# Designs tried in a protein design chat: miniprotein binders against o43075. Part 9

Target 1, 293 residues: o43075
Amino acid sequence: MNALNKIPFTRALYHFSRFRSFTTSGWIMSGHNKWSKIKHKKSANDQARSLQIGKLSQGIILAVRQEGANPELNMRLATLLESAKKISMPKSGIENAINRGLGTAGSEGSQVHFIEYEAMHPSGVGLIVEAVTDNRARAASSIKHILRNHGASLSTVKFLFSKKGKVEVNLPPEKRDSMKFEDVLDDAIEAGAEDIVNRPKEYIDEEDEGEFLILTEPSSLNQVAHHFRSKNYEIKDSRLIHIPLEETAIDVPAKDSVREDIQKLIDDLYENEDVMFIHLSILNSHFLPILDE

## First folded at step 3 (miniprotein)

Design k3
Fold by ESMFold2-Fast, scan of step 3:
Structure k3 (fold): chain B 293 residues (1-293), chain A 107 residues (1-107)
Amino acid sequence: as target 1 above (293 residues)
Amino acid sequence: SPEEIKRLADLVRQLAEAIRELQKRGVSPEKVEELLELIFRLIEAVERLFDEGLSPEEARKLLEAIWELIELVLRLQREGVSPQKVQELARAIDELAKLVRELEKRS
């Protein structure tokens, strides 16, 4: 929905974890500081990658626990596995996460929990923070601390949203030249979708956003996602989402100081190891389709 | 941006040239500084492209190629220059150049 509601991949980009063969020779260190800057950038990338792998691992555990280990029947798992593949997550790590989700490797103390935190920002923007954590007390404490640092406080805000399923799709490569919007609409209706939104390419900012956003009843998410997959659409994302109700959503212009404040809060929240997704009660009218006459 | 992709391609070409010169004259602190300067600029160019919309997968491939170059440069510094090590660097640069050419085709 909103480009602000996504885990950043800005620094999670490299697989190698350390410089094993590095020599701390004095001549490299003498009068030259480019190496220090390069080492810092690598360390930051390694740390961000570790964080992203950890979040993907927890997401896979939860998805498997909720709907099983078969990605053909569990579209959330299929999406997470595709994300893991794109960042070259080790196969052993993926297999371990799946096994923990099935309960085959976990103990009583290794359970993960899904928690939603509701908060209100001083601007009137409501937030729903989705967390997956093996330590509820740590998650609650750290998330509350981040919220407080930005003037936000825990508050009931679900009444500002409607809970829906979303499926982000791209057209099948083989049919890009022949498929029209009417054909996509027919597939959506047949699948049991509730609504469809098209995104011009200039409004697609994130890797998990597709050319079409398919909205569903929450209970129909997997059915609709499976239908689009069976029609050879590329599934970019499939998850439950909280859609802002237009009556109470706040329209925040790009250059407004409030948008910068909210962005800083979102960035801080996504740096937290337990935070998976954030929903904002912000209006985003540029995602609405233009009617063809 | 197309300008940033072109800058990335230019940096790859400069790095390849610097490494060919390294084969002729051996390793010096000045030459290592030159290589590190170019590599630092490559990392910054990839970061800017990522901020402009380059996919995480594409950025990952570029950074992996760049970090392999850093490892090879550090090995040259530690163990000295050899034809085998220069060939490894040339191969790693060719892989990076291939990735950059794919980006240019799309811009």
Scores: ipSAE 0.012, ipTM 0.557, lowest interface PAE 8.1, mean pLDDT 75

Design k4
Fold by ESMFold2-Fast, scan of step 3:
Formats: structure tokens, C-alpha cells, sequence
Structure k4 (fold): chain B 293 residues (1-293), chain A 107 residues (1-107)
């Protein structure tokens, strides 16, 4: 349902579901054939899980390098660790990622790099692909290959976006029945936020999206996130994001073939182990799914 | 979907009944076929729920529990029936039932 993923394990499970048809081929039905189908599905699921663990590991390394290893002070790290627990990421893997993040601050040992790739799709939709990788050449080569396969070309597209901070929040549990939008708006103003968006319930990805999306200046992100935490809000996500400018954003109609073409490109990009997030110059894509039919 | 969640719960109940029958009469190729059919339907039900909006984390938990059942059924078929193996199957089914009950409460 949600076409945009911040943690791409939603996408990885969609990739696993694509193997569903493999198990429904015209094979003769026998016990042996049933075991073979089951084993294939298990293997595909294990591969999807390994992909997500790898991406979470790289995200944790980067978050620790940027703001330290204390999740009480590092909201991005806190949300990544929560995601890691939900998919039962091994404790040793989490500890290794944190230690690598601490070590890379001095340019010692394996380094993880944050890279943004800018591209234009034939439909006129601009995209910014966020990658986190320990191998720049591999990431560049594979991402460019995926883009070319969908007719997209590398092009400067940042002028189609505004760089902002975003904080995804849910109401404090004890105040869900007493707080109204006006109260959340007051807290946002007090925090120094620029804007607040109330997301319809049906469009919320419970994984890393909240009921309210709080927009900030990039330099104010941490201040605003900490303020909401101090008011006992549940922080679902806190990160920098590229928001499409309304003047140039494309409003893609429902059932338009462009939506399907863009979704196929996004799916292929998220299958890549280095890809963390994709920003699209599609109207409202920063808080609504692009495949809402 | 409450309808699909009820279907998932019904399939888990059928598995529990099949295991009790297996404890009383022992394993046969026909009984193994029955267990495998129920397991395949469970996997299908989880994917339908996923298509309807079930989170990836919840789908993962259900699929992993189902795959544990598959491994236990395979061991039972390969190595033969023992009270220990049947009890392991019953425990695995109970764990799956707990996950389904949690899902029902949220729906």
C-alpha cells in the first residue's frame, strides 16, 4: 500500500511475494513437489530478510557516525534500533554496526559513505536516490544500471526539491483521547517547526510513519525532535528529506501508466543493497503513497 | 481484514486438531499430505493479509512461525513419529495461535 519506504523491508517482502507465482507453476502435485515449493519460498524470504538486515546495519553505522551511539540523544539511531528489534536482527550485528560507526569517525577501518544520485525519468519525474555504501564504485555502477534499464538518466534535479527536516510522531499514549490537532500544532510552534501535516489513518505505514509529519528547517531537526520527545510523543522517524516543490511537482493521475512505470523503477532500486530512500518530484509523495488507486 | 484473520485462525485450529489425531493414530502419508495442505493455505492467507495492509514485520513473524512448522513436519516424516516430535509440533502450533490471537485483538 505504501509505495515509499524509509526502511526498505516493505519492498523486500514485496519482492519475496513475487516468488509466489513460482510455487504455483503447473507442477504435478505430490508431497515431494510441495516440499520443493515450500523450500523455495523459505529461501526467498531468508534472502529478503538478509537484505533488510544489511540495510539496517549500514543505516546504524551512518547514524552513529553522525550523532553518536546514545539512542537517547540520537533519534535516528533510536528508530533504526527499534526497526532492528522488530525484524529480530541479531544483537551481535547491532553491536558490530554501532562499533563500526564509532570507529569510522577517525577514517580508520571500513568506511561507510552517504551518496545521493540524481536522475530524471522520461515522464519528467525527478528522483533523488539516497545510498549508504562501503563500496562507492559498486553502488554507482549498479544504481546507474538500474536507472538506465527504466529509461532514467543521471541529471541535476535538486532544484525540483526543498531540503527539510521531518519528524514523524504519534500522540502520547496517555493523551490520545484528550489531545486535538490544535494541541499538536501548539507543540509544533513551540518546538520551532515550519509546518505540520495530519496523515489520514489509511496511509500510515505503522513501521516508520506517524499520525503527524512535522516539517522543520534542516538545522532545526534535532531541536524539534527532542522537543516532541520531551512532551512524551512517540517518535517514529527523524531525518532530512527532499520535499517536491509544488510549482514543478508532477500530479500523476490514478491508473496512469506512469505510476506503474515509476513503481517498477522504485522496486528495482530498493532491491539494491545500497539504496536507503528515494525522493520523487511527485505531488505529495513525501506523505502519501504514489500508487493509491 | 477480519475475514482473512478469521480464516487464518480457523486454519490454525484445523492444524491443532490434525496433530491430536496424529498423536492417537500415528503418521501416515495421507496425514502428512493433510498437514502440508493446511500449511500451504496458511502461507496463502498470510500473503492475502499482507496485500490488504498487514505490516512486513507482522507478515515476517507469521511466516517464520509457519516455516518452523514445516521443518518439524519434515523431521517427523523423515525420522518417524515420537512423542517428543509431536509435542514440538503442538508447541509450534500454540505459538502460531498466539500470534494470530494478537492480530485478532488489533483488528
Amino acid sequence: as target 1 above (293 residues)
Amino acid sequence: SPEEIKRLADLVRQLAEAIRELQKRGVSPEKVEELLELILRLIEAVWRLFDEGLSPEEAFKLLEAIYELIELVERLQREGVSPQKVQELARAIDELAKLVRELEKRS
Scores: ipSAE 0.000, ipTM 0.395, lowest interface PAE 11.1, mean pLDDT 76

Design m1
Fold by ESMFold2-Fast, scan of step 3:
Structure m1 (fold): chain B 293 residues (1-293), chain A 82 residues (1-82)
Amino acid sequence: as target 1 above (293 residues)
Amino acid sequence: SEKVRIWVEVTDPEELKEILEYIKELAERLGFTEVEILIEVTDPEKIEELARLIEEILRKLGATEVEVRIENGKITIRVEVK
């Protein structure tokens, strides 16, 4: 039991380190303006399915290496295993990935590496490309080639972002009809979260998106995720993210030619076997709050 | 002051009332008294009609002060929530 649960609602919001008392309290995107996972979100062919299984395998290996093989303690692993189940990934493939993550495969070539590539598009949009690969040279060569084909160049861009933890959750199934937003907010405060965003169901497009997006300090991610899990919330995703800063984020309208150019780049990057996630310095690109500080 | 900015993409005008009611409820629940809404319109020929419709809906929802502007192909709304 936390004493903070007893404070009034308006003062409860003040406990969140990101609470603002001026004109902007944060940007909330309630629309379908996604950049990172558009167009190729649905696959019906063997090649695309094979690519998706390969990426899940690499993600599982990395998650196990970082936090261990127990999905009850490793929220990232838990969400990846759920994704693998949804696409009917073979059990032998999942087991092999877990064993490789534990180091039981033995050879150096079985190890995976996490790499972030930073790039700038001619439009001024910065990109952070997350890659997980068992072959650094292949990943570097192929990703740089894709970037070059779209006019983008390697450049330091992390200053355009703020690093945060995010936990995507759905309400506990047993309490879906009885829980109010105030109850979710109280759980977030107890967990030590920075902010909470309520996402309408019609704007939940990806398997890793939930009804509530919980923002945390990077160092508090595991603590917050475990707290929500202990309260029987369904954890849809738990990971570190790069949130674009409002002062440097680019506003790209739907009809802008720049949007089509960036969409093509993002699509080509996601077709690469080593690319796991892409962060864009575009205003509201991930349905995430924009940080004004 | 307790203010929030919200981004909305509108593809169906029939959804506008439901979306705006949800935004009003969210702002009231979180204690925001002023809301700024940016609406991305997929059909630029309809932007003036949508701006008028949005203003009408917000007034019917009891908004005290409503300012609607068309900027950079988007509709910007500033509203006080009761």
Scores: ipSAE 0.000, ipTM 0.173, lowest interface PAE 16.0, mean pLDDT 71

Design m2
Fold by ESMFold2-Fast, scan of step 3:
Structure m2 (fold): chain B 293 residues (1-293), chain A 82 residues (1-82)
Amino acid sequence: as target 1 above (293 residues)
Amino acid sequence: SEKVYIFVEVTDPEELKEILEYIKELAERLGFTEVEIYIEVTDPEKIEELARLIEEILRKLGATEVEVRIENGKITIRVEVK
């Protein structure tokens, strides 16, 4: 048995213990200074709902195209279907998206495409914009236009981030009152996770956020997600994510004018039909732990 | 097998180099064994030159298998990194 295989994971858990100590009184942020996906447009119910359904449809098509139509084997699809059910997306719409993802004869013109855009904001904040679209030219044109309107320019920024897998989970409903953190930690160790973070309920604001955030090596994402599902955890999200490197991550205070400028850029990007996710080189931008040695 | 589909409208060769370098990093880091790139060319006269440039850049970045196809005014690239 090679003990070295256990040392990195044990060390990661030790570092997590320090993070948990700093967050025992709640995440260390005054108020909810978290970056919002759609902060200023939530009151436009019909338009916001239509936009969200469109994005979920594109996401489902891509997930099916990449890993198949079986949600038991495709954790990304499973989480997207849960999100679709929560917003009462029509069943016919979900079925149409799955069928388009499977690529039946006559659906070639409706194929979806995954694109990542890297950009630098004048403040020094780097961003990676994930897009899924059935019209490549429109997506490229509109997203570049939004970036330019906010002074951001296309630039290589991947060096500001570390690529990881993340799994957001809630405790199994049947065991919610009986399971302790140590039980979740044991399940994470068995799954081969790198780290685990307990998120206080006050900081769970979005549908794709769970009580526990589990970090993995990118290649281990599906293995870890499947393990938690097999233990009857509720999977809120399972995806690859860009985590800011501590050395270059920028701290943006709540009342800084830079925060307002970046938030306006993020708001405009998320209003775009094709934009799925945005990664920012900002400290605690998504309540993710800063990775250090 | 993990696959990535990337779609780009190319007007500037410098943008292409940055995108291809990022694709290499994703393949190495995430264990992608196959990358499919679709490039729309606004100027049909440049298709052959762009296809040659793309193949050259990908091989310089360490791609072991590169397939470039030109169909309906579009360049399709399939890359395998070992």
Scores: ipSAE 0.000, ipTM 0.098, lowest interface PAE 25.4, mean pLDDT 69

Design m3
Fold by ESMFold2-Fast, scan of step 3:
Structure m3 (fold): chain B 293 residues (1-293), chain A 82 residues (1-82)
Amino acid sequence: as target 1 above (293 residues)
Amino acid sequence: SEKVWITVEVTDPEELKEILEYIKELAERLGFTEVEITIEVTDPEKIEELARLIEEILRKLGATEVEVRIENGKITIRVEVK
């Protein structure tokens, strides 16, 4: 079963450089952070930006609640603040989110809750929907409605996944031209990482995806992220994810209609203001989520 | 997971020793006991020779059990590392 990097032979040959004497390939994970890519749909409407800002605000609140307000000690908060800066989120909004996370701003502020919804799609694909919401009843009602509209049954599916930490990194700017893949591997080994995946350039999203995806045990996430930061790597994202177990993972559905049905479900879920991440039990997910023009 | 899958594209057999030694170091460091390597062969006429060389290198590196299989122009290796 795939524990490290495995890409279909034909795809690996087409997406990686052939000018090196030897190369390694990586496995691509998708569907884990669709909300961060809303602006990449090239939507001209203000609703997409407003939705993204809302999701970032909720993410900041949760990150602060979990590990405090110091971005030097809270890597998830650090990456969220960098994302907020890139989309020019108002400083007052960022400060308000941090204060809400600390519980200092609001006797009137709603408490934010983390909720996971588990479902099975008719295609056999299991889904874990991670939501962050100030209204549990609204989130439950709307998310379950979306799932049922697409034929998904609420069902326990966590047994289809393994919980891991991930760190997305870009090479240190000063060493970009001098570092080889083996140098990144050495840094990953020193950090105590479990796995490293190199990402084909065409599948990189600047907001949350780096040139390398570093996999860790959940308890080692912060240790590994801090190690890469200390080596001057650019940290693009750092969080816990659900990785499909190869024994039960489904390959990408062959029928276009099934793939389109799954994509529509994912898109509808990410348009919901409370949905933060969706995890799919698809082993080869390079076409999910499908990027919009 | 205790298993790891690695795909390598190799054009020069001379480089096999270095990459296989590195894979062994990586597996030992990360605690994987079983490694499956798929090698993409750019020259189909050399596939038998490459398979033999890979098996020899892995045994010299101390692999306790090595299985080498040739299928559809690819070399698949399963090796136990202690």
Scores: ipSAE 0.000, ipTM 0.153, lowest interface PAE 20.5, mean pLDDT 69

Design m4
Fold by ESMFold2-Fast, scan of step 3:
Structure m4 (fold): chain B 293 residues (1-293), chain A 82 residues (1-82)
Amino acid sequence: as target 1 above (293 residues)
Amino acid sequence: SEKVRITVWVTDPEELKEILEYIKELAERLGFTEVEITIEVTDPEKIEELARLIEEILRKLGATEVEVRIENGKITIRVEVK
């Protein structure tokens, strides 16, 4: 049954879609921009695991503080808890992180800060570095030092990006064999989504990536995510993201020296204890896992 | 007229036809007269063949003007629906 055959739906769709742009694309690759790449590059050792646990703890504290301690209602928290289980993070550590997130002003939990550092690489590639830290001065000093070691400097670069919400979904299990792309698009339009991206199975690189990526206005993220959950989609991730503007994004060829320089910068940044995620103004990151080479 | 921008990833021509038919119906019901479609191709060797197929499908769906551009591995289509 197609929603376009419903007069009330058609009218509602017109009301909300009149000024919207709907983009359906092959894939958006975010794996190379995650601190989770530590899992892929480093052999299992206690120092690497300690770093991953520290970052997960920081992420859990922030997620709980922003949207509460119930993973049924807080999809970002649910994703972080799944990651914690996969690396066998101690239950006491998870509970301590949740309790810190629930803290009030003057408690230890109230000391965690989310900060975005903006930087420009000599190649013209802009970076937005997401950090979660209990020590702003330490984070600023160490991140600036890493940037300088690679010739990059703090600079306003948000104008190179569009800030969006993203919801990664898999089809409802009971409808996997019957639901078509048109049905997913109908659900996205009803939810108030801005764009939908159909990702081929071969390009699902990370555990928090789904068959469909739903793009939203930042303020509509929770609304859209809850709508998809209410229709029994599997939510793989829900978060804010910076998407490069095509007009200024840099297309970095494979095996270019610039690509190697940027990869080294990314690697050094992810080894920092406060760095959670990095956004790059690179066009190739929207289509292929070029930086994972 | 209001403009709608649509980017579609294509692996299967049969799937593409169904998506384009849905998009055309949606645009007509919402009152859009101009639709810009960008199609991202996974197989670069087939981009010209896919562009021809897409133009043919849109023509059969009643598009009055179809402009097809091939740039940077993408097929951009501007369609007037009326």
Scores: ipSAE 0.000, ipTM 0.356, lowest interface PAE 11.7, mean pLDDT 70

Design m5
Fold by ESMFold2-Fast, scan of step 3:
Structure m5 (fold): chain B 293 residues (1-293), chain A 82 residues (1-82)
Amino acid sequence: as target 1 above (293 residues)
Amino acid sequence: SEKVRIEVEVTDPEELKEILEKIKELAERLGFTEVEITIEVTDPEKIKELLRLIREIFRKLGATEVYVRIENGKIRILVEVK
């Protein structure tokens, strides 16, 4: 069987599959890993909304500072402004964030920093925690405290990941009933994308998540995003992310107690006002059961 | 489940069809539940033709799920065969 009837192919290997379906089992690759959704009482929901607005504000300040205040030229800013509109963020808050990014609001809160914290959990799961903060000491202290509460320690883990660009898109409004996956795939190939993932609707949890996730080389991010915009797709998000390398990615930990601890760690980190995204070295970062639809 | 990984460079769609038909024969005989195929395409114009051919062949194989990745000019396809 080594030659497989001498058919003209260069390599044939037998492997146990570790892949899951992109359409049914929910293999989603993203920079925003969320493993638990608990619906809170009204007061907790108000706090969660205030937290989300604060994070959007910090993101807008950073985006403006790095690439300017014109959303037509700054796609990251454009997606953040759309997210702000969808959660009904006050216009005064948006304007203040843009002005702070431009430095026109004086020195108070005008310095915003992007910081990545690398950590290893006792289970062998590597984490990259993206933070945006105007107070480095507060962010460092609180994030390290959360990590320590779960036994996680600071450690170099970027070697477990590949840095990629991601573009989250929805189908053009006029073509939602007529476009098939193959049409989206054709547009992705033409754009120079590296991968395309069709996200099941039940896994579209955040305002910056679309029906399709397009992966790119980091340097090709803007090119691919502009191509999809030119084809009238709705751009939900455009940013850099850390994707686990297949060679070193681990499966979801088998022990329920370990999965529960990691889930609590992720939840605690996202409750921190400075934390924007968490990347896990898990091949499938969802703790959800297999959906047998 | 057991998986077969195949990596080829194709210049002719008929060669791909022959390869996929042999893979179907082997999957049916050996009880494979998943097949992964990586195709390196040197002519971008042929990508659409190859994708149409791949869809037709996998439909005939009784594939329940097909996943496609594009990287470095290569098309990687994971197929679950019932």
Scores: ipSAE 0.000, ipTM 0.263, lowest interface PAE 14.3, mean pLDDT 68

Design m6
Fold by ESMFold2-Fast, scan of step 3:
Structure m6 (fold): chain B 293 residues (1-293), chain A 82 residues (1-82)
Amino acid sequence: as target 1 above (293 residues)
Amino acid sequence: SPEEIKRIIEYLKELFERLGFTEVRIFVEVDGVTIYIEVRDGKVTIEIRVNGKTFEVEIDSPEELEKILEAIKKLAEELLKE
């Protein structure tokens, strides 16, 4: 089963047909490139670590405010707490974030806000930028500035996407030697999932990515996530996402200069303290690396 | 891994026979062998790529299950070749 995660996965038939074009030419010309959050995530860097702790703190505050302080009932909180442990975030910092989420601070400046910014890049790629911030004015100003530096402008782009739930999972450590693909498939079907994607290990470079990506209807997200947790899967992430509509999604080859331009924009956005997640109207941006022509 | 791929394919065959084509999408990829199965709106699409060959089958109903079985058989024959 561990051998079944080497190569990219997709849910789109025309994207799969595009792969046929590449293989018909005898081979995929170059390696695969994936959209990534932070290039220096793996580096021991105090500045990058401080940024990550700040984002985790804001995420914890928001998650607690939305669904409470019990990680057994709040899957988003559970995954954020696990991430906090892995980067050795101080327990006092975690406790403070939880208490701030529970507290009635009575002032807007001490509360966190969830904001989505919609933008269009000159290439025609639409972006939805998720931000969590305790300062709306700072977030709006800095994010708009970054967008402008890359020629992108605010524009309505949600019509380019479909809203879905996603659950990223790893096999239960205790059952890893005994669980087979058919067992995971059965659990997904039993939970009411729409799709299951097996992610190649070489493309698992974020802490919120797992070996299996389970797609759900938005209203079924919590039920599916709880089902996998009840079966002792490791939940890496549970959240709503914006999946590009296949009819209007842009296919950006790895060697296209547009890819480099968009990646620089994404890198700059993720360096911002308020930016949590970015959705792109690029075909299978949530599933696959981009293949060369 | 070829034997494991064959077992997975046989399991998927049994699963489709039992479920009567529930709406699901499944992707399996191993060592240059790609299997994509989509069940949507009563239609089953299977695309298999192995050894530079592509096998594509579209099925409009459970009654055409033998097309799925034939595609699986062809994949197994290509895997056994090596």
Scores: ipSAE 0.000, ipTM 0.372, lowest interface PAE 11.7, mean pLDDT 70

Design n1
Fold by ESMFold2-Fast, scan of step 3:
Structure n1 (fold): chain B 293 residues (1-293), chain A 83 residues (1-83)
Amino acid sequence: as target 1 above (293 residues)
Amino acid sequence: SPEEIIRLLDKIFELIERVFKLRDEGVSPEEVLRLLEEIIRLIDEVLRLQKEGLSPEEARELRKRIQELEDKVRQLEEKLRQS
């Protein structure tokens, strides 16, 4: 039994509780994804490609600053470099980002900031928005504007989540036909992972999503990622994530209009140049779907 | 001046980062929420004054409020380091 004394906190719990109803559909590990559209935003124009290149550049700078420029020792950098190659980011741009991350003496704009914004949507869905930016004022102003346009209030919501590491992997090509789930599970156990999820193919539509999602303790992330790489798995992504706590996670909102509102908010946030990742307090949202671009 | 507005915003955004780190390191949700509420109010006021024009008296008052928040955050950071 908890006593809640803060109005914003009691309001958040009130909204959250209202959406735990017998009429809401849960997210399930099956061949069907009722809300798959929420994770996908297609862009075909040069402006969207420029936005993606800018985001990858900032991500590379931050990853290098945090763990150095060697992709063999820095799995986050390794996955970002692979993403950059897949969208044909110029090699000079990649090199410049790495050099800026290293803080090479006299490098202009070597300072980038990692910021998390927390918000509560009127539906009771909590959001954590990860931003990487060389301009804090621009990031805060624009992200806050987007959140307010959709009725979301800035509010502490990390208590709705547990911080975990995730590693997205595909099987080694040479072992695709010979390796069974139990073999992948054995490798995960050996690596010190906490859990493994097999993602259905219909839910894989992003470059950083793999057939298997490996969950780890935050401190074990690099250890587990390196183990899978040493076994010749294809590493699609390696990062920290916020997994909804099951006791406070909300089911997918029952009304189409509410789902559309949340989808529009997510789409608007990902169009922002500083936004890198969004975490939702919806049950299984990091499994089906993952909102990683 | 526009430069003064940018300077104020930079300090406030730095405080946001520090408060979120305090939350991650186990400072009470009640204290974190109080700090974040004041920071949000400060951002709204600075953005309003950017549009309307910032007087020297208003700038002085904003600097005082930011300094008070910096002091509170610093005290919490120091207490965590001693634990």
Scores: ipSAE 0.000, ipTM 0.091, lowest interface PAE 23.2, mean pLDDT 71

Design n10
Fold by ESMFold2-Fast, scan of step 3:
Structure n10 (fold): chain B 293 residues (1-293), chain A 83 residues (1-83)
Amino acid sequence: as target 1 above (293 residues)
Amino acid sequence: SPEEIWRLLDKIYELIERVYKLRDEGVSPEEVRRLLEEIWRLIDEVERLQKEGLSPEEARELRKRIQELEDKVRQLEEKLRQS
């Protein structure tokens, strides 16, 4: 049996998988939360859809600007285009976003900016809020207002996290019945991955979540993603992520009112048009499910 | 001018990105923390002045402070290139 040289994320997931009950208590999610998971209870369908289209548009612009317009070479763009297809984003909107990323749609005036806001919640939970915006002042003002409504304040918290690449994959369709975990682990080691997590089916809530989560060094993300694609794995998602350091990660807060406030903060942040992704310094939060009302 | 305030904020927020890049490239955590705290204080001051109204003299002082921060960040970037 082969094993990765580092398995801290796998060990954390193993600890979590021993949790037997998921009943009256909600658990906080981070890392995996995308604008596509905005709760229907908060927003009307038309508002939620418009918000999602706006966020996808800005994400596509940024992805194209960073790594070009070819989805076969740009895994992040490929996953964003699949998300756009799932919500039936108009073809003209997708083409406009790609052209804006290339600078061919008249890049005058409308530059998008990638910003990470760092904050600390009174419970001791650190947050990294990823935003993409064409108006930094508006984004900062509104995000800061949301943070203050929950007692959170801007603070340096990146030292609580390790920056990693993540690739979410499904087994190749033709090998679904023949491949064991050891085979996937061998492919991960060959690709240069740092860790691998097998996600139980009951914890796969999103269409862009895979059976296996592969963690990489940030600089190795594309290498690892392309290796899995070359082995005919289905790539569900590929992106940079902030993983809580085991040494400083806190457990999910014990008091229900604190957990509810953190969940409400996350919900409020994702309703903001500029917010793309949220990372929490809670152990295992990057794959923990959320219980809806 | 609201346009003028937004331009000042845009420059300040750009500095945050550059400071985090410096951290990733090995600048001391203490220097990074001090720069970020100064940047966030400046943002708070600009937001306060936005509510009260920004005079030409206040705008001049803010541009000067932003330039001083840009110079500090540039000096650190250049030092990393040469080390």
Scores: ipSAE 0.000, ipTM 0.248, lowest interface PAE 13.6, mean pLDDT 74

